Miniprotein binders against a2bj90. Designs and how they scored, part 181

Target 1, 235 residues: a2bj90
Amino acid sequence: MSRSARRKTSALNTVLRVVEVFASIQGEGPFTGTYSVFVRLAGCNLRCPFCDTRYAWSLEAGKPLGVEELVEEIARYEPSLVVITGGEPLLQRHPLNSLVEGLESLGLRVQLETNGILPAPARDEQLWRVYHVVSPKDVPVRVPGAKLHPSWVDYARATGRAWFKFLVANEQHVREVAEYVAKLGIPRSRVYIMPLTPEKLDMKELLELHSRIASLAVKWRLNFSPRLHLLVQLP
Key: E = the ipSAE of ESMFold2; O = the ipSAE of OpenDDE; V2 = 0.75 times the mean of E and O plus 0.25 times the DockQ between their complexes.

## First folded at step 21 (miniprotein)

Design TX4 (at its last look DockQ between E and O 0.90; V2 from the best seeds 0.86)
Fold by ESMFold2, look of step 21:
Structure TX4 (fold): chain B 235 residues (1-235), chain A 83 residues (1-83)
Amino acid sequence: as target 1 above (235 residues)
Amino acid sequence: SPEEEDEAQWVLKLARIYQRAAERAARRGDYDKAIFYLDLAVELLEEALELFSNPEIRKQIEQELQTTKERIEAFKKKLEEQK
């Protein structure tokens, strides 16, 4: 019974800076198609030129929310998956671990989206038990300062709870990804390539780009990630 | 072959998709995004030059490549002005 009391006390004393909370589908990676609640945390340690969520770069863009309040809001959606994204969620690591504790105590499944610069979870963190989609930004797009922390590969091997997702435009990009993951010892079964799609692309062009990148995924024996939410016009 | 022609035409089409995306980003003042997309377009236009043998098409691609590089420099100046 003390378990419930611990959850409540931790949630009450911890605050996250949150940009938005909304329901949609997970459109990318291994959980594509899952009814999800997205929690976008403020702050990012990168300024990627291709970023579609620039409004989340500054910590000041987030509103402070207590973790207990946030858990209650998320639970009301009755999600099949809670996707924690941002900016870079690991910039708020301490309160993020409290949020994960609260969500898991309610039996909610959690996935984190990260650029992988900060280290993977330690065994004694609540984040150890959640799923992670890691999107390195140093290949094929070379964002300065974006170096994957080596602990993510160790974490993926130890837990089976991490996948690596890369934006690509053409076969040369796929070749660079293949070389990168081979050098780091990341098995192909953990790698997704995803179409590098500009904002407001018309549907025919969007579908054609998906088709071309999917064909490359088959050719290179890598997993393909759509951007399904764009194809079905959801946020 | 039909497959080689299809791939060559797609590479050009994709370059132009990124060029249009760059102009949309520039109209919003996102010059770093615009430059990123034009750099991709340059890479694709250079690839297209290896795929087309027709001299008229190659001349067109070479001019498009030069124009795109000039646009990159213009956007770099705009980005610096925003600093």
Scores: ipSAE 0.848, ipTM 0.935, lowest interface PAE 0.7, mean pLDDT 92
Fold by OpenDDE base, look of step 21:
Structure TX4 (fold): chain B 235 residues (1-235), chain A 83 residues (1-83)
Amino acid sequence: as target 1 above (235 residues)
Amino acid sequence: SPEEEDEAQWVLKLARIYQRAAERAARRGDYDKAIFYLDLAVELLEEALELFSNPEIRKQIEQELQTTKERIEAFKKKLEEQK
C-alpha cells in the first residue's frame, strides 16, 4: 500500500461526520436522568415519518471532526455519560470504534443509540464494551426497511449491555411489543416502552400520555421510558 | 363502567392529538409525517368505536373516521406530487 493509501485509510478511521455536540440530561431508557454529552452523528439508513432529527439524515449535514478533537471537546463537559446518537451511528462504525476507545481511555461511560438494523458489535470491536439502547422500528410502528438484526439478541444475552426501546401509542402496540420480544427470546427486563409523542405537544396532554403508557408498562410488566427532556424542557 | 368510559374518552382524545399533529405536518409539507399520524388516528378511532355504546357518539366517530381516511388519501396524492 502506498503512503497516500495508508494516509487515506487512517484519515477515514479517525474522522466522524458530526451534526451537533451538546450537554443535557439523558431523557430516555435505562440511563434516564444522567447528565450526558450527546454526540449526534450524521447519516441514517431509515426515513422514519415521526423522526424529530430529520436534519441528521444526510451525511453532508454533518461536519468532519477528528476523533481526538471530539474526545477533547466531550471531556471538557465532565459528563457522567457520553451518548452517541444521530441518524444511525453505526453507519460510521470504523471511526466510531476509535471514538469509543478514546472516551474509554479517559474512564468515560458510553451509551450508543441505534435502530438495530446493522449488526451488533463483534467481540474485537471497541463498541462491544459500551452500553447499547436498540430502538427497533419494525414493531409496532412498521417503518419501511426496518428489521432488527438478530445479532442484537445474541449481544444482549452475551453481555447484558443492551436494552430494547419501543415506541407505543396504545395497549395494542404494547401487546405487539410483548409478543415480538417473547418470540425473539428478549427478556422483559431489557424491554422499554416509550410514548409516541408528536412534536409540540401540549404539556398537559404530554403528561397524560406519559401516565397512560406508564400504566400499560406496569400492566404488561415492561419497563417504562419517559421522554424526560420534553417534560423538563431540555434539549 | 366508569373505567370503560374513561378509556373510551382517552382513546378519542389521543386520536385527536395525532390528527392535530398531522395537520401541523401537512401545513409544513411533511405529508409522510401527516399520513403516519393519521394512520394512528384511524386505529384509535376504530378502537373508540368498539368502546363507545352511545349511538350519537358512535355516529360522530364514524364520520370523523371517514373524514380522516379521506385526508390520508389526499395527503398520499400530495406526497406523490413531491417525488
Scores: ipSAE 0.833, ipTM 0.933, lowest interface PAE 0.6, mean pLDDT 94
ESMFold2 (binder alone), look of step 21: mean pLDDT 86; pTM 0.847

Design TX5 (at its last look DockQ between E and O 0.95; V2 from the best seeds 0.88)
Fold by OpenDDE base, look of step 21:
Structure TX5 (fold): chain B 235 residues (1-235), chain A 83 residues (1-83)
Amino acid sequence: as target 1 above (235 residues)
Amino acid sequence: SPEEEDEAQWLLRLARIYQRAAERAARRGDYDKAIFYLDLAVELLEEALQLFSNPEIRKQIEQELQTTKERIEAFKKKLEEQK
């Protein structure tokens, strides 16, 4: 392979397709309330009907950004957490490992948001060291092509750095989640249920839905994830 | 029971939240999103129907179910026309 071909392959491993970078509060999951920088990566392997970030589905919707430049941009916000989200971040696994390495070298904590379809990190990946919130789309919402990769259950057991977040509308959905996680051997302490909220809800309706799903979380002995950013009107 | 009645009334309100979301999605041409929210509305209306004993309320829910199912089929047709 010529020196030119090695430089092109090395350059491809150091560039991410990024939709947006912004600072806010983490509104969901185990890090709710944390001041965070969000990095929304382009491209998704799903087409969830309820997706609020459809503009991120194409890789072409993202701008190419160097990993080094992106690390410097993130660091300027002085975040308590870096949240890697998007469509599906693990579609950009190679440059994503380089990004994580850069962020961790600065002492920054990193959380990945993933749909869990692609394999969990291996022990030799930089991604092995970070926190993961896995959002399965097969239960209860049954998105076509969604299936949790079994390696996420193994990763959760080996590291204690994974949680599973499920969208629910009613008690039947909570039951289905409880049965699903029991079958997979996922501890209930690692499971979050979150309200399935449509866009542009009335604040009264949003609060009532949160209250109803939180009550179900207590009844079923599961963790509750708010949509805190919607409740406090942040990005 | 009063608790079952409160739950039934909540399920109706939630169904109507998803129906409104579906109609907003359909106006944007997002028929996949519209169908998804109407399917949720059907599930919630069917659950509410099991909790109501009042014949007039049951009749209203049955009519709302029928209308919702007809809207789903109309949006499925429109979704196929976009492919």
Scores: ipSAE 0.867, ipTM 0.947, lowest interface PAE 0.5, mean pLDDT 94
Fold by ESMFold2, look of step 21:
Structure TX5 (fold): chain B 235 residues (1-235), chain A 83 residues (1-83)
Amino acid sequence: as target 1 above (235 residues)
Amino acid sequence: SPEEEDEAQWLLRLARIYQRAAERAARRGDYDKAIFYLDLAVELLEEALQLFSNPEIRKQIEQELQTTKERIEAFKKKLEEQK
């Protein structure tokens, strides 16, 4: 293969299909409250009925962007955290590793959001050093086709860079989460429960739901994740 | 007990939250989302029913539960019509 052909092949492998890039706060999980730039990648391997980002399900929903172009766009926001989300970002794993390399070269902190169906990063991937919030969709909300890949537990143990976040509505759901994480050997310090919040709740309802789930988190000795962006009305 | 009564009333309010969310989703044609929220509402109503002893309150919950299940079936039909 000639030098020109190798460069063209590399350029194609460094293109991401991107639905949107925007600044906001990280409203969920261990980095809650951090000034962030969100990069929503197209494509998903699930069709969760509760998904509020259905517009990102198809790869065709994303516009092709070169990784270097994307890094420059992200850097102009001067974020404290870059959150890579989607759809399911690991469907675009190869160019995603290139994006992570570019962001890390600028000293930018990166967090990935994943449903955990595809395997955790290998040691030789740039994604190995990224923080991951893994949201399994098989418990307590049982989405067809969802199953946490076992490598995520091994990855969390080896690196300390993964946390597990679960949507819950009531104490029975929390009990199911507690049993699930105990069976998998996931320590409570790595587990977040988060309110299953539909769209367009009024503020009183949103606050009461948060309060009830937070109380359950304390009772069950689990971490609580808000959906802070909903409470403060940010995207 | 007062704590059991508070929990039961919360479960009813939460079921109503999900019922309203289901109707909003159905108005947009998202019948799979609507069914998901109504299934949650059914779970919450059944849980609340186990906590109430008052026969009049139990009758009201049972009626709401039946209405919700009928709504699920209506949305399932609409979901199939979208296919």
Scores: ipSAE 0.860, ipTM 0.940, lowest interface PAE 0.6, mean pLDDT 92
ESMFold2 (binder alone), look of step 21: mean pLDDT 87; pTM 0.866
ESMFold2, look of step 22: ipSAE 0.857; ipTM 0.940
ESMFold2 (binder alone), look of step 22: mean pLDDT 87; pTM 0.860
OpenDDE base, look of step 22: ipSAE 0.866; ipTM 0.947
ESMFold2, look of step 23: ipSAE 0.836; ipTM 0.931
ESMFold2 (binder alone), look of step 23: mean pLDDT 87; pTM 0.864
OpenDDE base, look of step 23: ipSAE 0.867; ipTM 0.947

Design TX6 (at its last look DockQ between E and O 0.95; V2 from the best seeds 0.88)
Fold by ESMFold2, look of step 22:
Structure TX6 (fold): chain B 235 residues (1-235), chain A 83 residues (1-83)
Amino acid sequence: as target 1 above (235 residues)
Amino acid sequence: SPEEEDEAQWLLKLARIYQRAAERAARRGDYDKAIFYLDLAVELLEEALELFSNPEIRKQIEQELQTTKERIEAYKKKLEEQK
């Protein structure tokens, strides 16, 4: 009995392959500082060398969890935000839409994190109504095979519910981001630059890098994303 | 100018931060991550080189660049051996 056949006949037992569920704060992007529950889905369509969550790359890293059970688990945390991340969550698009439906029915706010390779939500998807932080991996960090699907720009314009976040190390990277977003027609108000921060950086170095990238954000009139969870030592 | 001097010193410091991150990644066997950070370090060193005029400082940066590029090639071979 294949999972595809069961999904076509009934959505009651829809499952997601989940690596971890945990409470923390959202440390990045427009919802920085929000008390959040993170749902890390298994599987990724990229192998970014800088990835700090390599343990989520393989679908086998996740365990199958029923969507209804997941909704109940998430709700017990009483989150202000539910962050769906991964790997690449859109690899599990069908059951993900079911999860979003369940969370929305309880009035929970949802944010998706995606590398933007797969298309933006269609109007008839539950994902249409949630917030998205899109992190393209083809500029300035040049990951082979990464290419932002153009539908994300259309989605952002139509809904106002998508932002674009880029890892940068220096001003040349910021210039490349500025040129990229101008070419695609992404307004500056939707763009975040974030420090490209290695693991195990000491606090002095971490603060200095944050300061330098934040100054560049002001200079280039872009939004700044910290990695706040690193500064306050949360997962 | 003071701003150019501060920028040049920061670029060197940041390059060295990424060099250390690359070494940590290589010790875990993550040679693709190590190469990524060393490529960033090369970019930063090249940028810093454009901001220094003192020949002795420039020579030191060029030596650091060469060493870093040699490490990249060594890690590329290690990455292929993992296959």
Scores: ipSAE 0.863, ipTM 0.940, lowest interface PAE 0.7, mean pLDDT 92
Fold by OpenDDE base, look of step 22:
Structure TX6 (fold): chain B 235 residues (1-235), chain A 83 residues (1-83)
Amino acid sequence: as target 1 above (235 residues)
Amino acid sequence: SPEEEDEAQWLLKLARIYQRAAERAARRGDYDKAIFYLDLAVELLEEALELFSNPEIRKQIEQELQTTKERIEAYKKKLEEQK
């Protein structure tokens, strides 16, 4: 391979399509309450009807940003955590590994949000070292084309750096989650249930829904994920 | 039981939350989202119906179920017209 081909492949690995970068509190999953910079990547391999971030579905919705420039932008916020989310971040896997390398070199902790359709990180990827919150879209709510890749279960077992977050509306959904994770051999300690909240829910209804789902989490011995950012009116 | 009645009332309330979400989606031409939330509302209304023993409440839920199912079919047609 010519030096020119290596430079072109290196240059393609250094640009991300980014929708937005912002600082907030992580509102969901095992890192709830953490001061975080959110990096929303463009492009998704799903079209979930309930998606709150459909503006990120197209790759063209993102601006091209160099990895180095993005690392510098993130570092200015002095985050306790960098949350990489989007549509599906793993669609940009190669430059995402470069981003993780840059962030880790600064001592920044990284958490990925993924739908779990694409394979889990391999041991030789920088992504192997970070935390992952996998949000399956095949249970209890079934999105066409969604299937959890089995390698995420193996990754979770091997590293202890993955959690699984499920959207639920009622006890039947919680039952389906419990059965699903039992069948896959996912420890309950790695499972979060989260309220399926529609957009523009009033605060009273939002709180009641949180209370109901939290009670189900206790009953079913699962972890509860709030939508904390919605409860405290942060991005 | 009082607990079953509280749960049934909650399920009914939650169904109505999703119905309102569906209406907001449909007004934006987002019929896939509208159908999704109405399907959830149907599931919740059916579960609530199993818990209610009061004939008047059951009749109201049955009417709401029927109306919701009709709206789903209407939105499916509109979704196909967008393709």
Scores: ipSAE 0.869, ipTM 0.948, lowest interface PAE 0.5, mean pLDDT 94
ESMFold2, look of step 21: ipSAE 0.856; ipTM 0.938
ESMFold2 (binder alone), look of step 21: mean pLDDT 87; pTM 0.865
OpenDDE base, look of step 21: ipSAE 0.868; ipTM 0.948
ESMFold2 (binder alone), look of step 22: mean pLDDT 88; pTM 0.865
ESMFold2, look of step 23: ipSAE 0.840; ipTM 0.933
ESMFold2 (binder alone), look of step 23: mean pLDDT 88; pTM 0.865
OpenDDE base, look of step 23: ipSAE 0.869; ipTM 0.949

Design TX7 (at its last look DockQ between E and O 0.92; V2 from the best seeds 0.88)
Fold by ESMFold2, look of step 21:
Structure TX7 (fold): chain B 235 residues (1-235), chain A 83 residues (1-83)
Amino acid sequence: as target 1 above (235 residues)
Amino acid sequence: SPEEEDEAQWLLKLARIYQRAAERAARRGDYDKAIFYLDLAIELLEEALELFSNPEIRKQIEQELQTVKERIEAYKKKLEEQK
């Protein structure tokens, strides 16, 4: 096939189903505070009762966007970080790798958010070189069908590019997380605990919960993740 | 101890935060989310009960637990109706 024809065929096969693209601040995990563009992909392999983004569960919730077009849209925001989230982004793994390739070719830094059920990137995937925040749904509350794929721990140790983030409400939850990560061999430096916050808490309650969970993080020698976007009232 | 009392009072407050979150979820028809928050509230109330020795407070917590359990059963029925 000619170069032009091969590119047209590739563009037709490099489509992502996208729910929304928007600029905001990364409010959680190791990159908290970073000016970011969020790309929310459609589809999820879980139906968590606490999910804040149920509108992204179905693939039909996403609109088809070409990867090249999406890269150009993202670049116009001049982000310091591109956060790929969803649903579960790894359900669209093939076109996602194409998106990552395009973003990296422009020097844009990428972070993926995943529930960790699907395997970690292989060495020959574009996703191998991006940052990952893995949020297992095994603990402290166990979502049916959730099980962290063991490759994520191996990937984190091999690359240093993955962190593990857990929603907690109290010290018993933190104890359960600590036992879980110890059993799996996940070092404390890679672990974040984050307040399990319902939608639309008043600010005083939100701050009190943050304070309590942060104190537990110090007590248990784990990293603390805020939900900074909630504190500063950004999406 | 003062630290145990502070923790126990916080657990009660947090349980009530989750109960209100459950009510908000139920008003939107999200009964699975409502049940999730009420289950969390039960865990917190049970933990608080272990920390309080005052009989009057313990009786109040036990009554609150029963009320939450009844709400869970009502929401489970509504969730079944959505299937």
Scores: ipSAE 0.858, ipTM 0.940, lowest interface PAE 0.7, mean pLDDT 92
Fold by OpenDDE base, look of step 21:
Structure TX7 (fold): chain B 235 residues (1-235), chain A 83 residues (1-83)
Amino acid sequence: as target 1 above (235 residues)
Amino acid sequence: SPEEEDEAQWLLKLARIYQRAAERAARRGDYDKAIFYLDLAIELLEEALELFSNPEIRKQIEQELQTVKERIEAYKKKLEEQK
């Protein structure tokens, strides 16, 4: 392989397709309330009907950004957490490992948001060291092509750095989640249920839905994830 | 029970929230999203129907269910026309 071909392959491993970078509060999961920088990566392997970030589905919707430049941009916000989200971040696995390495070298904590379809990190990946919130789309909402990769259960057991977040509307959905996680051997302490909220919901209706789903979380002995950013009107 | 009645009223309210979301999606041409929210509305209306004993309320829910089903079929046709 010519020196030119090695430089092109090395350059491809150091560039991410990024939709947006912004600072906010983490509104969901185990890090709720944390001051965070969000990195929304482009491209998704799903087409969830309820997706609020459809603009991120195409890789072409993202701008190419160098990993080094992106690390410097993130660091300027002095975040308590870096949240890697998007469509599906693991579609950009190689440059994403380089990003994680850069962020960790600065002492920054990293959390990945994933749909869990692609394999969990291997021990030799930089992604092995970070926190993961896995959002399965096969239960209860049954998105076509969604299936949790089994390696996420193994990763959760081996590291204690994974949680599973499920969208629910009623008690039947919570039951289905409880049965699903029991079958897979996922500890209930690692499971979050979150309200399935439509866009532009009335604040009164949003609060009532949160209250109803939180009560179900207590009843079923599961963790509750708010949509805190919607409740406090942040991005 | 009063608790079952409160739950039934909530399920009806939530079904109507999803129906309004579906209408907003359909107006934008997002028929896949509209169908998804209407399917959720059906599940909630069916559950509410099991909790109501009042014949007039049951009849209203059955009529609402039928209307939602007809809207789903209309949006499925629109979704196929976009492919």
Scores: ipSAE 0.866, ipTM 0.947, lowest interface PAE 0.5, mean pLDDT 94
ESMFold2 (binder alone), look of step 21: mean pLDDT 88; pTM 0.871

Design TX8 (at its last look DockQ between E and O 0.94; V2 from the best seeds 0.88)
Fold by OpenDDE base, look of step 23:
Structure TX8 (fold): chain B 235 residues (1-235), chain A 83 residues (1-83)
Amino acid sequence: as target 1 above (235 residues)
Amino acid sequence: DPEEEDEAQWLLKLARIYQRAAERAARRGDYDKAIFYLDLAVELLEEALELFSNPEIRKQIEQELQTTKERIEAFKKKLEEQK
């Protein structure tokens, strides 16, 4: 490999396209209630109709930011957790591994949010060490082009560091999730159902929807994910 | 059954939540999002219709279903016009 090719590969591994960085409470999944810094990466391999972050779909919507600079920015917040989200963070897999390495060197915990279309981390990736919340888009709501990569099931079994989060509206959706995870051999203890909430819900309606889906979670012996940030009016 | 009636009333309420979300999306030109929420509203209205025995309520739900399906087709046309 020429010196020029090594320099181009090193430069590509050190820059992320970042939409936003902000501190809040993790509102969803196994880390609900955790004081977190959110890093929203640009670019997505899906076009979910229900996506609340459409502005992150294009890679061009993100600003180029160096990994070292981003690590320093995150560290200033003294987070209990760093949440890597976006469109699809794994579209920036190489610089994302470098980011994780930097954050872990500071003793920071990292959680990735992914749609699960791209392969799970391999053992040689820094991403292998972090927590993952996988949000499949093929069940119960089917997004065109969404298919859970089977390696996420294997990763979950091997590491215990993955959970699966599903958007649901009614009992039929919860049934479909239960059947899907049973078929894939995903333990129910790793499955979260979350209310499919439209934007700008009335707080009373939001609470009632949470209550109804939480009751279904108990009935179906699944974990419940709130959208806590919506309930407490945080970003 | 009072529990079935409560569930049926909830399904109607939730359908209407998604219908309002669809109309908000459509006003922004987000017809893909509008169709998505109306499809959910149809599923919920159909489920509610199975739980209601009252002929007047059933007739109202059937009318709401028909209107919702017509709105879906209108938004599909609008979505194709944007391509």
Scores: ipSAE 0.871, ipTM 0.949, lowest interface PAE 0.5, mean pLDDT 94
Fold by ESMFold2, look of step 21:
Structure TX8 (fold): chain B 235 residues (1-235), chain A 83 residues (1-83)
Amino acid sequence: as target 1 above (235 residues)
Amino acid sequence: DPEEEDEAQWLLKLARIYQRAAERAARRGDYDKAIFYLDLAVELLEEALELFSNPEIRKQIEQELQTTKERIEAFKKKLEEQK
């Protein structure tokens, strides 16, 4: 096989379907406030009714980008954190591992956002070393087809690099989350509750919802996640 | 009880926030999102109803609940038509 043909084949095997790449602030979870580049991958294995990124559901929504090209694009932003999100990024697991390898070779910190249906990283995957924010969609929101793969709890215990984030509207939802994480053996220190925030809330409503959920987090001794990007009007 | 009264009023306010979100979603044709938010509104209204003893307030909440449930059924029909 010629050198050109081998390179072409390798580029095809290291391609990601990417919806968008943009710089912003990580607004949610343990890295809230960090200057970040977001990489939204196409494709999702859920159809959450509350999803605000429905445009990423289909793999065809993504533009094929070579991993090396994508690494270069991301690096130009000089991010403090690279957030890989989607859809569901683990649907593109193999080229995603290649992307993670490239980013980590440049010393860039990587965080993955996942709905947790697909298994946690294996020890021999590049994704093993990445930080993960896992957002199960079967409690309290009960999205059809959602189920947290049990390997995520084992991964969190083994590595300390996973956190679990839940959308909640009221105290009953927080109670359901508390029962769920206790049943699964997820320690409270790894759990975030976040306001279930519809689009187009005015600032007063947004702040009041944040205040109410934050008070519940304190009451239930759970971590609170804001949606900081909404509060500061960033993407 | 001031804390119970504050919670009850917040539940009503939040239910109405989700009802407005549902109507915005329905105007865009996102009936699954609309139904999701109305289901949340029903949960919140039911919770609020248990906290109010005033008959006029309870009657208003019960009417709001019925209207919301009827709206859910209407959106379910529209969602099915989209399939």
Scores: ipSAE 0.861, ipTM 0.939, lowest interface PAE 0.7, mean pLDDT 92
ESMFold2 (binder alone), look of step 21: mean pLDDT 84; pTM 0.808
OpenDDE base, look of step 21: ipSAE 0.869; ipTM 0.948
ESMFold2, look of step 23: ipSAE 0.854; ipTM 0.935
ESMFold2 (binder alone), look of step 23: mean pLDDT 84; pTM 0.810

